# VHH binders against Protein Ta0236: the designs that were tried, part 18

Target 1, 206 residues: Protein Ta0236, of Thermoplasma acidophilum (q9hlj2)
Amino acid sequence: MHDLIMSMAEVDISLDIGTKAVRLARAAASSYLRNEKLPDPPADPIFQEKHGVFTTINTYPGNTLRGCIGFPEPYYPLGEGIIRSSIYAATEDPRFEPMKIDEISHVTFEVSILTQPVEITVNPEDRPKAVHIGRDGLIAVYNGASGLLLPQVATEYRMNPEEFLEALCEKAGLWEGCWKYKKVKISKFQATVFGEKDPEGVVEKR
Short names: E, the ipSAE of ESMFold2; O, the ipSAE of OpenDDE; V2, 0.75 times the mean of E and O plus 0.25 times the DockQ between their complexes.

## First folded at step 13 (VHH; framework vhh_etentamig_d1)

Design w3 (from r6 with S31E V110I; at its last look DockQ between E and O 0.61; V2 from the best seeds 0.00; counts 0 for: pae E 2.4 > 2)
Fold by ESMFold2, look of step 13:
Formats: C-alpha cells, sequence, structure tokens
Structure w3 (fold): chain B 206 residues (1-206), chain A 127 residues (1-127)
C-alpha cells in the first residue's frame, strides 16, 4: 500500500526543525485570530513532505489541555498540516470554546510530528508485546468507532502495554478488552514532540 | 474554484435503484476524501457515506449499510453513490462534499468537516 510501511523508518528531527515547527504553529493560530494573512511554511524540505501531525495547546502557567487536533496520516505537507492543526486546536476543538486573541499569550504550543501508522498484525494475545511504552502511539478502529492515544499518555499515567491497550479501547468507545478481538484493527505510530517551555519561549524536544 | 456537480437523482419506486454521480473540478480530486450528505425536507443534514482519497476505505451510516455503495474514479474526477433497495426515508437532496477527517488525540473521535459541497440532486422514493 505505502512505501513507508516497508521501511518503517525512524525520523530524527533536529531541534532547529522542531523550533521552526512550533513557531509556525503559534504564528498560524495568532494570525488566524487576528484575521491576518497566514504564515508561509519554512523552506526546509521536510515542511513540503507529507507527515502526520498534531498541535497541542496547553494553558500557561496552569499547563492544562486547551486544544489538541491533528491528522495521524501523512495527508498534508507538514507545513500545511501544522498550520491547519494549530488553527483547529485553537478554534475548532469541540471540547473547548474558540480561543480569543487575548488568550494567546497565556498558552504554550506543542507540535507532534508522526510516522505513518502501521497495523499491528500479530495474533491478539501477542498485541501487548508489539507495543513499546514511551515510543508508540496507538489507534483502534472497529465498526465505525475509533480512538487514538499519543505515546506520552502511557508514560504520563505509568501504564504497561495491556493498560495502554485498555485505555485505547475506552477512548474508542469500545468494550473492556476490545484489543483481544482480532477484528478490532490496532495500529501504532511514533511521534517526535517539540514544545515551548513558556509562551513564545525556548522550544525544547519532549 | 472548487466545483462539485451532482447528477443522477430522480423519482424511483420503493425497492428501486439509482446511481448518483458527482463531477469534480477546480482541485486535485485524487488528494481529497469525499462524502455524500443528504438533507430531507424539514430536517438537518445527515452524513450518508464517505470514501478515502485513494478509495481504499469506505464508510457508511447505519441507515444505508448494505444498500448503498460509495466509489470514486480518480481518472475521471468523479464520485459515485450506488443506491439499491431504496425506501421512502431515503427521499432527500443528496450532496457530494469534500471532506476532512480530524482527530482529537484525547477524545479519540473522528469527526468530519465538509469544506465544500455541490448544489445537490433530488432523490424521491415514492410509489
Amino acid sequence: as target 1 above (206 residues)
Amino acid sequence: EVQLLESGGGLVQPGGSLRLSCAASGFTFSEYHMSWVRQAPGKGPEWVSGISYRGDYTYYADSVKGRFTISRDNSKNTLYLQMNSLRAEDTAVYYCARTEYRYTSDWGTIYKHFDSRGQGTLVTVSS
């Protein structure tokens, strides 16, 4: 299907690129909220390559989720994906009211750049062995229902692979133990995450 | 300018079939997910079916599963909906729509955004 599936390549993204990604996310949301022309993506080749991406916005200093929208498939060029996901995380996340321009100086931006999701094709009893805590994010799909967890969820909540799979079932709105059923499709992906330490501040790799 | 032109609607008996077409222009059709959305008189819009940009995945509302088949021909920039075993409740204006699937990482729900749609084609199912 996809060339990337055969390679399953690691992506080592420099801090310079990550900083440009986060700056682009902030600039996109800010420009949108001001009703100004959206920024152009950086010229670096990676921003013209198709990558999955999420933008996460957290309150500052409270550090609580304010919005998180993304596209796990490499559908958009990375630059366009960052711009879209940032604007959506700020203004079209159904869990939150649209952000007002007054809020922009009280949030931090985080960009997660993803590998292509690949299906875990082992027998269900072996699925936990295929999950690497702290590295893998997960997607579950079954009969029109779906759920997604980023890699950091498992480490933040100190989950083992079975607990992570169970949390995924819950996020998908499926039943307890859904991952044990072979017709539930489970895919994994990896993310490289960059975020601001404070609003408009130093960008760090997470 | 994005243009979507639906056709193939009409009057059909219950149990009958229709094939809807949507001719797309003004954008690279093969790079966009597409959906059919319908709106019955006096009701809000209802998503009917969706198809991924390459055609590898298709999705259906429960109300149409087993009766409707979505397809696309990227070489002809055309989206299709084959509608079989039609019922009175299928009466509606049918729109094709350019679709963006968005994921919330903490909720896990896929939701659909329709960034453009056509004028629609009327399907009437009546004896």
Scores: ipSAE 0.282, ipTM 0.635, lowest interface PAE 2.4, mean pLDDT 86
Fold by OpenDDE, look of step 13:
Structure w3 (fold): chain B 206 residues (1-206), chain A 127 residues (1-127)
Amino acid sequence: as target 1 above (206 residues)
Amino acid sequence: EVQLLESGGGLVQPGGSLRLSCAASGFTFSEYHMSWVRQAPGKGPEWVSGISYRGDYTYYADSVKGRFTISRDNSKNTLYLQMNSLRAEDTAVYYCARTEYRYTSDWGTIYKHFDSRGQGTLVTVSS
């Protein structure tokens, strides 16, 4: 049987949409912390489309992780996904204590809009060839264990495809070289990332 | 109104098998992740297994890995749990639960939030 490399369509999202997405994330988290009415998503049609999404909150100017929650599968309409993920990143990330409202002015928001994950169905030894550093995020699933790495993880740590897959195995709590096993399911996705340069500042495409 | 109706529970001997079903109504079943949760007598609720909205991903508690299989048929609005090699410690009321899966980017850890569940079905494993 011929193994196929499944291709995924890249998400083409404008800076305008990205800016709105990041602003929505900040507004949702802020409103929630203030016990105010949550904002409505922008009227742009893409916010009613189902997309995977992550919201990342970093301290400023320290640039350390303060919270990150997401839905890699297109579970919610994008607008709702951003609202939920931002609130959860701020208040329900189990790695951190809930944010206080006073912290909002000292953090930056980043929103990753994802494509639908697609399984890499090539022979396990060829999986590195199917991974594009800087573009592809990865998901590993095996026997109830799972792990996920966003595309920027590979670039930040200067990983090659094999190293990226190894890191994925580690994140999933699986054994070294787990990506060489057929029964380990490896999927890839792409992300378009937008983030504030500074709190409430200019949004840029990452 | 969201409704979840579990069935298939009963008395089974150790080492036996049982298949649970959950009939969902009142919402678009294919758009939601689902889980099985159980509660044994005198114990708190325990997450057993989860499945993504399309069935692409399945998850299991360590206590049931290799023995239980979760599946779903979106065309029938039904969730299943195949339970093999049953043990006395599997005795519990089993609930079907609509689930939100939350992911972290650093570790890929999945956190589950249950917003609704059924009345449950009793599974008793005894000689």
Scores: ipSAE 0.400, ipTM 0.691, lowest interface PAE 0.7, mean pLDDT 90
ESMFold2 (binder alone), look of step 13: mean pLDDT 82; pTM 0.842

Design w4 (from r6 with G55D D56S; at its last fold request DockQ between E and O 0.63; V2 from the best seeds 0.00; counts 0 for: unsure alone 64.2 < 65)
Fold by OpenDDE, look of step 13:
Structure w4 (fold): chain B 206 residues (1-206), chain A 127 residues (1-127)
Amino acid sequence: as target 1 above (206 residues)
Amino acid sequence: EVQLLESGGGLVQPGGSLRLSCAASGFTFSSYHMSWVRQAPGKGPEWVSGISYRDSYTYYADSVKGRFTISRDNSKNTLYLQMNSLRAEDTAVYYCARTEYRYTSDWGTVYKHFDSRGQGTLVTVSS
């Protein structure tokens, strides 16, 4: 009896909304660094809906990671999630020192709006068949350990589904082949990504 | 204002059991992950257990796995910790904490952030 794979609803987000999301992220980080009042989310209804979100900050023109924080579990309204994730990406990413205000003009912002994670409930050996490279991000949870891989990781490293799952095990600090273990919870999600071409520049859907 | 009030602590013998409760108010309890954190005398804080808001998935530190059980009742805005087979090393002040999970970059390392906690309840395990 094949376990039913729950399909995730596709996120259809307009470029207008994406642009507003990225602008909100930049504004929130900037305001925080300046010790100013944080911006309010746009009035569009989607910003009051709960969505997972990541904010990525890259140097410009070097295009190197400067910070990235997200909430894949959508317990925040999107607007609040963007505000928090952008501030945390700028100031509380443990891999980097907090940004200085003078760096704001030399970075680009990217916002990933996520679907709700859905557990892959198929038999463990069939988990690779439930993973779509280039579309699905993955989350692994086991005994207090957790790891997450965004969809683009699989494409950037040219991974097949099994390799993607192995990478997920490694990221979670779990053993090789952990994704074959039933008690390891594997979930998938999708993301719509918007980012600046240059600082405060045109936002594009990626 | 976010409020968390722990109760149920006390003196217990090794091998004994104790059940802690945490009453939450000032926020939508059902929308947040919750954790128990403890701090023993002279030691730093230690994460003990967590429970998801979405599906009540539970997490445990290795030191308490198989002995402790975390649960929640959203209708009562209450978090629980059932502690069995208690040991001397479990002696600590136990805190209930509202938990935010932060994930990093493409490879997403997860960090637990406790933005709020109560005053704690003392658990002493001694013969």
Scores: ipSAE 0.414, ipTM 0.727, lowest interface PAE 0.8, mean pLDDT 90
Fold by ESMFold2, fold request of step 17:
Structure w4 (fold): chain B 206 residues (1-206), chain A 127 residues (1-127)
Amino acid sequence: as target 1 above (206 residues)
Amino acid sequence: EVQLLESGGGLVQPGGSLRLSCAASGFTFSSYHMSWVRQAPGKGPEWVSGISYRDSYTYYADSVKGRFTISRDNSKNTLYLQMNSLRAEDTAVYYCARTEYRYTSDWGTVYKHFDSRGQGTLVTVSS
């Protein structure tokens, strides 16, 4: 295995990095809405490494969802993923009208940086024991079908690990109890979340 | 700049087979998800099949599952679609497209976005 990949799986993300991530997200959405050149990612190595990422935009005051788009698989370098997810959360979330530039000072930005998914390799009947509610998101893959549930889904719906795995099967379009079948690949990931306390204000780890 | 060039279309009788190719250039082909999208006369675009950048996973619309096979050769920067058991309703212009999967916080609902496509290749299925 490549040393950087193993280091990234075990390294906690600093508040300094999280602050840069959130400020990049705000700058990307702001620049896009003003039809200006998009910002360059920070030079820190993590921004050139592939990570899953979500950008969340909430109203301020009020703290209600305004947009949230992301890429849970580590497909883009983190910096590019933040820029894309921020612009899409602001302008391409099908649940909401595109933001206008006059809204930008009345929202807060939040960035969720996802760990690289790792397969749960225990015996299928023991998979629930490998799932930590509130911490883990889940991915199922079987014969070209796939599904994904974010960590907060289990807590929002008050699920235990078995229920979370069943919901994952449903999300993937698979059968009840699919997670008990060894050939269904189940992977888990975590998110480290940073967000603005108020618009353009102090960034904090959530 | 991104360039995608489809080929292999033509006139085929029902039940016949065709193999489509898409030559890609101007980007790192092996780093992108790819799809085939078709547009029948007078209809909007319809996603047909997709393949992950790792080529470990393939995806199909219900209307073509079991009849069509997507594949890629990253060493040749080429995407393929093997079409078997062709039907009249498969008549369309077929496009290859770079694909971006976007997820919302709404239970991680996936949305497919096609950021580039070629000019297409016509497949006509008729007796």
Scores: ipSAE 0.410, ipTM 0.725, lowest interface PAE 1.9, mean pLDDT 87
ESMFold2, look of step 13: ipSAE 0.365; ipTM 0.673
ESMFold2 (binder alone), look of step 13: mean pLDDT 80; pTM 0.831
ESMFold2, fold request of step 17: ipSAE 0.377, 0.357; ipTM 0.715, 0.693
ESMFold2 (binder alone), fold request of step 17: mean pLDDT 79, 80, 80; pTM 0.813, 0.820, 0.822
OpenDDE, fold request of step 17: ipSAE 0.365, 0.346, 0.350; ipTM 0.693, 0.685, 0.684

Design w5 (from r6 with S31D H33Y; at its last look DockQ between E and O 0.43; V2 from the best seeds 0.00; counts 0 for: pae E 2.04 > 2, unsure alone 64.6 < 65, grease 25 > 24.2)
Fold by OpenDDE, look of step 13:
Structure w5 (fold): chain B 206 residues (1-206), chain A 127 residues (1-127)
Amino acid sequence: as target 1 above (206 residues)
Amino acid sequence: EVQLLESGGGLVQPGGSLRLSCAASGFTFSDYYMSWVRQAPGKGPEWVSGISYRGDYTYYADSVKGRFTISRDNSKNTLYLQMNSLRAEDTAVYYCARTEYRYTSDWGTVYKHFDSRGQGTLVTVSS
């Protein structure tokens, strides 16, 4: 279920902005868990712009997933999206029990800022050629079913473009080779990812 | 303040048709997915239908596919549900709900969260 916003806009985000984004995510989750007032987004204009966003929380030093929630379609300003996604990642990821405040010091935060999805309009058979492994995330939509894969999924599992598209079909609950059908809408997007090296530590661009 | 006001409910015979409306205010209507949810007497809430921001995509529960049509007019901040071929089992209070779509994990599983809804409108299908 996705109403794709088709845009060729690229996201060029500085490390400074990325750092602020990650800090905002941590602060929002922390404040929420403490039942404190939520932080305000930074004053930088980009935080008032609408961008898709994911917040990922990993255990430290185990580096296992603790929560991940996002909004790939940018109906929130980036700042608000980060605040919401971080809180949801911490407390409302259905795969995990809500985090306790004591866990905050033993996790790292990662924020992915997304470009607007762009439909791949090439001939379906040529769709693999339009996919760049390690750069492109994918979205599939067909007849009420939808699925999304972030760029890092392809790299982590060492997928080629066709395998990535197949994985997308599976994720969407669609049939094998669904990406070869014109009526299946396939879109791509990019993400700029920033994450802590350690809890409250240095943020790096990934 | 977010406000949703449902209307159009009533008594209808089996096989009949009814059109529900939902007037939205207090937020940017076009920035949100919208859904219809219903609750029958003695039953829990059931998701009926959903629609994307601009109406490009529509979704239906299996129980209403082919019979119901969801639509929206963003210029009027209004959500609609055309219900055809109504059945007794369609009897329920129908709610308009603002829907937040949440994606999880690197694989992007989608969850719907209804953060607000109206008071509902009663639809009774009976002979």
Scores: ipSAE 0.381, ipTM 0.682, lowest interface PAE 0.7, mean pLDDT 90
Fold by ESMFold2, look of step 13:
Structure w5 (fold): chain B 206 residues (1-206), chain A 127 residues (1-127)
Amino acid sequence: as target 1 above (206 residues)
Amino acid sequence: EVQLLESGGGLVQPGGSLRLSCAASGFTFSDYYMSWVRQAPGKGPEWVSGISYRGDYTYYADSVKGRFTISRDNSKNTLYLQMNSLRAEDTAVYYCARTEYRYTSDWGTVYKHFDSRGQGTLVTVSS
């Protein structure tokens, strides 16, 4: 039986959805570079929901960063966010020169889809217990100041939950220990990552 | 077509206050992050303050923190900047701008992009 397996569940982002996301990212960058009409987002409901998103472009076969731009806050519908982040990662990442069309066959695309932030509502002394290192990204908000850290920051720097919360205070421009104060609002979110194994090739969940 | 109309500028003494307004039309105001940007005579543009599309996040340049307050009223399609404790160096043309916050993947370097702005309103702080 050759049925396409629909693995989408309300709580999980399926490989089918992830594949569509990565295909959209490549199509958006490719169409932009060729001065062609931009692709429409897939019809699946998740692409109409507001999500934070990053598009990452790596060289192939070297697997070296070529561009990565995103919108960590849920500002755009996912489909629009993918299109924008892909074009920006390809052409407007200040760390790199704009990509030219001859590069497109020498890169892989990766899309990171972020969940809606959920406020950590426990008492401040329990906030570290509500943070899962490697899974959670964090947002802090306090009276006109805010900051955001992606999940991989904690893993990359080998932080424990308290260290991650402290780094968040620094990112927000707040004081040391700000997360211990009840009026500092702290929220968490997660990222699900899908990427091409080879240029235009099979998409895998990372 | 996107239109942004700033108002509320004028002459004020050091230490004084002004409240700037920006009337927005031609787009769904509540879907956009907004900023105030200023440009002093002979200088390049300087970002002053920003606000998220629902108003739950606000951002300020170090030079204005504690003195300026950005706000928005999405029911009136209006952006505001309350400016207190004004100084001579705050003299500039103030523009409101639609804003896109872009992040790179490293440590969270953030860039602000302004895709539209108004004609501006002049604020002069002088004795």
Scores: ipSAE 0.354, ipTM 0.676, lowest interface PAE 2.0, mean pLDDT 87
ESMFold2 (binder alone), look of step 13: mean pLDDT 80; pTM 0.819

Design w6 (from r6 with S31D H33R R98K; at its last look DockQ between E and O 0.44; V2 from the best seeds 0.00; counts 0 for: pae E 4.5 > 2, unsure alone 62.8 < 65)
Fold by ESMFold2, look of step 13:
Structure w6 (fold): chain B 206 residues (1-206), chain A 127 residues (1-127)
Amino acid sequence: as target 1 above (206 residues)
Amino acid sequence: EVQLLESGGGLVQPGGSLRLSCAASGFTFSDYRMSWVRQAPGKGPEWVSGISYRGDYTYYADSVKGRFTISRDNSKNTLYLQMNSLRAEDTAVYYCAKTEYRYTSDWGTVYKHFDSRGQGTLVTVSS
């Protein structure tokens, strides 16, 4: 059984930085939809460091997923990653129609800043022991297919590590028990999440 | 600055073989997926092959499966494409690319963006 012991040292990002990240995400999507110059990232050093990132857009007040695109691997500096992920979540998420500017006041923005994914290298039978529910998100990659589950999914649905790995297989479009196969690469990561309470409102750490 | 330098192209008979190389610098090569993309005369870019950051997994377009082999040497910051059984339709400028995989939070599929920076290397397959 995994305890939900949250380390204060895990991806320790201040609320001030998180607020800047969320404001950058909203500004990027808004500027893009208006065909205006994209915002510059804040000057704080972290925005020039490479981090994985997701931008999530939810309806307000319904709080229903409207778009969520990200880069779990640190391809871009954080600031650039936020700008790109926000625009993609608003306009290039294949699950949804592209957002129009009049919709932006009816959504909230959330930014998830990720640690670098670390491969779970233990033997497949021991993979569940390497997963910490509530802390870890998971990525599976196999033969061109991939899937990702954020840490919150496991706690929301009260999954144990094996159930979380099974859900990951299903998410990746793979077979049941895929995580038991060595050639399926499984990685874990953590996230610090900041989001608007209401459109353009107070940003909170989640 | 990201720098990618392709080499190893040339004139090859149909059925022949060629090995392309791509020297990478200006980024941590082992942290990124890489791809080969080609552009035939008068055509747009076509994805050819991709490889995971550690080389554990390789991917191929249907048109090259069984004939081409992608590999990487992370200690030398180098990407390779071994091309066998070459055909006239393989004639193109070949580029290596730092590959962006975009993930949705609750879908198993992703789409790829290719960041190619080099001038490429010309492969000509002709009798």
Scores: ipSAE 0.063, ipTM 0.508, lowest interface PAE 4.5, mean pLDDT 85
Fold by OpenDDE, look of step 13:
Structure w6 (fold): chain B 206 residues (1-206), chain A 127 residues (1-127)
Amino acid sequence: as target 1 above (206 residues)
Amino acid sequence: EVQLLESGGGLVQPGGSLRLSCAASGFTFSDYRMSWVRQAPGKGPEWVSGISYRGDYTYYADSVKGRFTISRDNSKNTLYLQMNSLRAEDTAVYYCAKTEYRYTSDWGTVYKHFDSRGQGTLVTVSS
């Protein structure tokens, strides 16, 4: 269920912008939990550009997932996307209970800024060759079913391209080897990831 | 202010057809996925159909698949639902809704969120 926008544009985002993005995410979630006015996005032009985005919240120091919501399609201005995704990650991730305000100081924020998805148009059997582990996220769409895997999934689970595509099929609720089927649409995207080292701490590019 | 105004409902016999319309205002219509949701008496809301930003993709609940057709005209800020082969169980108030797709974690499970809806239009299927 994706309205895929094909783009070959690369995301080149500075650490300064990344830092602002992460700070915005934290501020938005914090403000929301406090029932305060939401922050405005930074004035930098990139925050007005449409980019896909994910906000990930992890416990600290345990480094376990506490919430993650995103919009992989570049439909929201980046600033708005960060605000929405961070709030939703904190309060409306269906896997978790809503965060309490006292948790905010014991979590770290991570923001992934995505490129526009690009359909892999090679022959199905050559799709693995078009996938770069550690760089590419994947999207599968077929007959109303869809699935998405971020780039880090492949690295964390030490997948090769074929395994990554198989995992994508599984995620989409499709059959094994679905990525070999021409009518299954496979797209790839990239992400630039910024995250706090510790709560409200230094932001690093990951 | 976001406004959604549903119309086209009414009384129809089983096997009949109706076409619903939803007039949208107060937001950039083409920037949002749209859905039809219905609520029958004594039942909770049921997602019926969805459509992508430009109408390139359409989705249907199993209960209406093959009978209903969702479409949109972004130039008119209007959402449509063509309902054919209507059944008694299709009786409900039908709402159009702004739809946000939220994706979870690094595995990207998608959830539909309905942001706004109108007052609805009643569809009654009865002999």
Scores: ipSAE 0.202, ipTM 0.586, lowest interface PAE 1.0, mean pLDDT 89
ESMFold2 (binder alone), look of step 13: mean pLDDT 78; pTM 0.801

## First folded at step 14 (VHH; framework vhh_etentamig_d1)

Design x1 (from w4 with S31D; at its last look DockQ between E and O 0.65; V2 from the best seeds 0.51)
Fold by ESMFold2, look of step 14:
Structure x1 (fold): chain B 206 residues (1-206), chain A 127 residues (1-127)
Amino acid sequence: as target 1 above (206 residues)
Amino acid sequence: EVQLLESGGGLVQPGGSLRLSCAASGFTFSDYHMSWVRQAPGKGPEWVSGISYRDSYTYYADSVKGRFTISRDNSKNTLYLQMNSLRAEDTAVYYCARTEYRYTSDWGTVYKHFDSRGQGTLVTVSS
C-alpha cells in the first residue's frame, strides 16, 4: 500500500459555454419535435471533446421531473451528446410519455456536463476518504457488472461516503462491501450543471 | 449499410465450449459499443454481454458471468464471444448488435438500445 494520490481533472466551464449548452439542448428537442433540421453544436472546442452529459427536463412552474437521459461515459463529443440526450429526455425516457411540441414552452432544460471519470486508486478500505458527498458521482465495474450513482443521490438520501459506496455496490448488483475489494474498479466524476431559471429564460450555473 | 454477420454456432453437449464471431462492416467498428444478444425459442431477446468501444470494459448478464468472455479485435472489425461450460439454458440464436447505453436520473438506471443487429447464429446445447 502507498501514498494516497488523487489525479482529479477539473474542467473550468464558463457560464457562456454553459448557456450555449442549454440553448443547444432546447433547440435540439424543439427542432426534433417540429421535424426540422437539428442544430449544429457551437464551434467552441469543448463541444468537440468527449464528455459525459445528462439533459434534464422539468415542468414549470412545478419543477417536477419530466425526463432525464444521459451518457455518463465520455463516449460522444459533448455537442452530439447534448443533442442526443435532450431528444431522448424529451421523447424516449421510458418513465414518461413522449413530449409534444405544445409542451416545450412549459418546461425548463438543464444540462449536466460530466468530468472524465477518475479511478479512485487508494487502498480499497480508504476509498471513502476520496469521496466528496454532494460533489462526486460514482461508477463501479466488476467482472461484467456495473453501477452508477449520480452526485445528487447521496445528498437526496443524506448518505455519508460509506453509505454512498454501499448503495453503489447494490446498484451494480454486487455484494455488501464490494468497494473494499481491490478488483472492483471505483471511479468518480463531477458535474457542472447549467439550467434555465424559467422556460427559455436566463441560464444559471448551479 | 451496416452489416453484422455472426458465425460459429452449432450443436454442443452440456459442459462444452463454442466461440462465436461477428464480422462487422459499413461503419467505423472501433467507435461503437457492441453486445451479444440471444433469443431462446419462445422467449424475447436477452442481452448477454457487452464491450465498450475502447474495449476497456466488458459487461455480462448474471446468467453467463464466469462462463462467457466477450472480446473484440478492432483491426479485424470482429467481435467475439467465448462460451465455456455451456448449459441447456444457453440454447438460443445469438446476435451481435451495436449498442447505446442510456442512463436515467432514477439512480442511474441503465437502458440498452440496439440500433443494428445481424442475422444470428444458432447455438444448441443438448445431451
Scores: ipSAE 0.542, ipTM 0.790, lowest interface PAE 1.1, mean pLDDT 88
Fold by OpenDDE, look of step 14:
Parts: sequence; structure tokens; C-alpha cells
Structure x1 (fold): chain B 206 residues (1-206), chain A 127 residues (1-127)
Amino acid sequence: as target 1 above (206 residues)
Amino acid sequence: EVQLLESGGGLVQPGGSLRLSCAASGFTFSDYHMSWVRQAPGKGPEWVSGISYRDSYTYYADSVKGRFTISRDNSKNTLYLQMNSLRAEDTAVYYCARTEYRYTSDWGTVYKHFDSRGQGTLVTVSS
């Protein structure tokens, strides 16, 4: 039985596209805060494709989180997802007060473009073997509870696959070892991240 | 304009069953997560059940798990809620809601956002 390791096609997103994505995010948030017309997505076809997306806003130069909202599932066309996530990150992140317009020049934008989440369908005990540290982000869903961990979480905390899954359970508000439970849906995804070095500055792939 | 129209509510005895329907229009129904939310008199809204647009994965509140079944027919732009073994505490106005799941990157906290809902249908469970 050839385990069709569906090689999740690495979405090779160019720096050009990434730059456009970040600029769109900033423009959308800025326009919204100014009560201006929202920008249109770039004409590049990828912005019409449905992709999961996160917009992260950090203070500058402090580099502290100011807002982050995303859609890990391919919920919207990428362009729309960026517009929505950026606005929500700026104004509707429940952890923060809505941004003021004068803050826009003192923050940096980061956009994470995600691959479509793929359910890990192996036996629950084998789920760790299906997780690639440093590459895979994880999503857990069970009975209305859900949690998500980006790939960098595993690397930053030097987690092995099992530890990463445990962290996922905790993040989802589920029980320890929840990833061993078949009814807990575990999915994996990859992310390409682009971010400003400074406000309105050069965008880099991270 | 997004429209959601709930139907199927009514008076039922404890232990009885009802099937709610929600007719959706004004948007691509198949592209959206959908939920049922209920509000009992004097109480706040309570999320009841959700169904994914992608794979029709279903979610339930603990209070209704095993008794309620959410489903969707994308060809009819309709959301359903089969309610079995109804209890007095299930008495509420039931709303169909287009659902957006928002995630925070810091630790993946998910927020359910209901950007649209109908006028609701009243379900009364009483002897």
C-alpha cells in the first residue's frame, strides 16, 4: 500500500508576490483607518486563488505584537484574505485596542501565505511521523474547539513532533495527548512569510 | 444582499424532534462555514453547531452533542439542523449564521464571527 505521501506542492511564492501582499495588507489597514476606499488586490492570478493567510502587525522599532489575525483555511481569495486579515489585525484583534491612524507609520506588516491544510489521516499513534518540524504548521479541531500552531513555533521552542502535537492540544484547549484520539482532526500546512524590515520599507522573505 | 431565512421551528414535547432549515441567498453558500446559534429568553447567544464549507466537517456544543445533527445541501443553498431528544432547555430562537473563523497567530486562538444571520425561528420545548 503505497502511502501516497501527497507531496504538498511547496507553493513557491516569489518575493515580488510577497512584496505585493505586504503592501496590500498595509494599504488595506491604512485605508480602513482613514475611512478611505479599500485597495484592490493586485492583478496577479495568485491573489484570486484561495489561500490561507495571516497578517501580523508589529510595533516598530519595538517589534512587539500589535495585532494578528488570519484564516488558516483557504477561506478567501488571497487578495481578499489579506485585506480582511489586515483590517481585522489592526482593528478587531481581541487582545488589543483598535489601532489609531497615527500608529500606521510606527508598525511593520507581515503576511503569511499558507498552503491548503491537509488532514493527517494516518493512525493517531503515527501522527508524529507525519509532522515535519520547521516546515509544517498544525491545526487541531475537535467539537468546536480548535487551535493552530505555525511552523516557526516548533523551531523556536526546539520541539520534536510529539511535543509539537502536545503543544497543539494545549493551544486548542484540548486534553494532553489529544492527538492520539482519532476523532481529533489534525491537519498540517506550510507557510511562506513576507515582512517589512521597517515601516513601508523593504520586504523580505522570512 | 446576504439573506438567511430560518424555518421549521415550533412547539414540541420533551423527547420530540424538529428539523430546522435555513435558506441562504445573496452569496456563494458553498464557500462559507455555517453555524446554528440559539438564544433563550433572558440568556445570551449560544453557539450550537457548525459545519465546514470545505469538507462538511461538523462541530457541536457539548449541550447538544449526540442529539443534534447539522448538515448542508449546497445544491439547494440550505443548512439543516436535525434536533432529536429535545429538552426544555433547548427552548430558544434558533439562528442560522454565516460563520467566519478568525485565528490569532500568536497561539492559534480561534474566534467565531457571525457576519450574517437570519431573523431566527422559535423552538419551544414544553409538555
Scores: ipSAE 0.374, ipTM 0.689, lowest interface PAE 0.7, mean pLDDT 90
ESMFold2 (binder alone), look of step 14: mean pLDDT 81; pTM 0.834

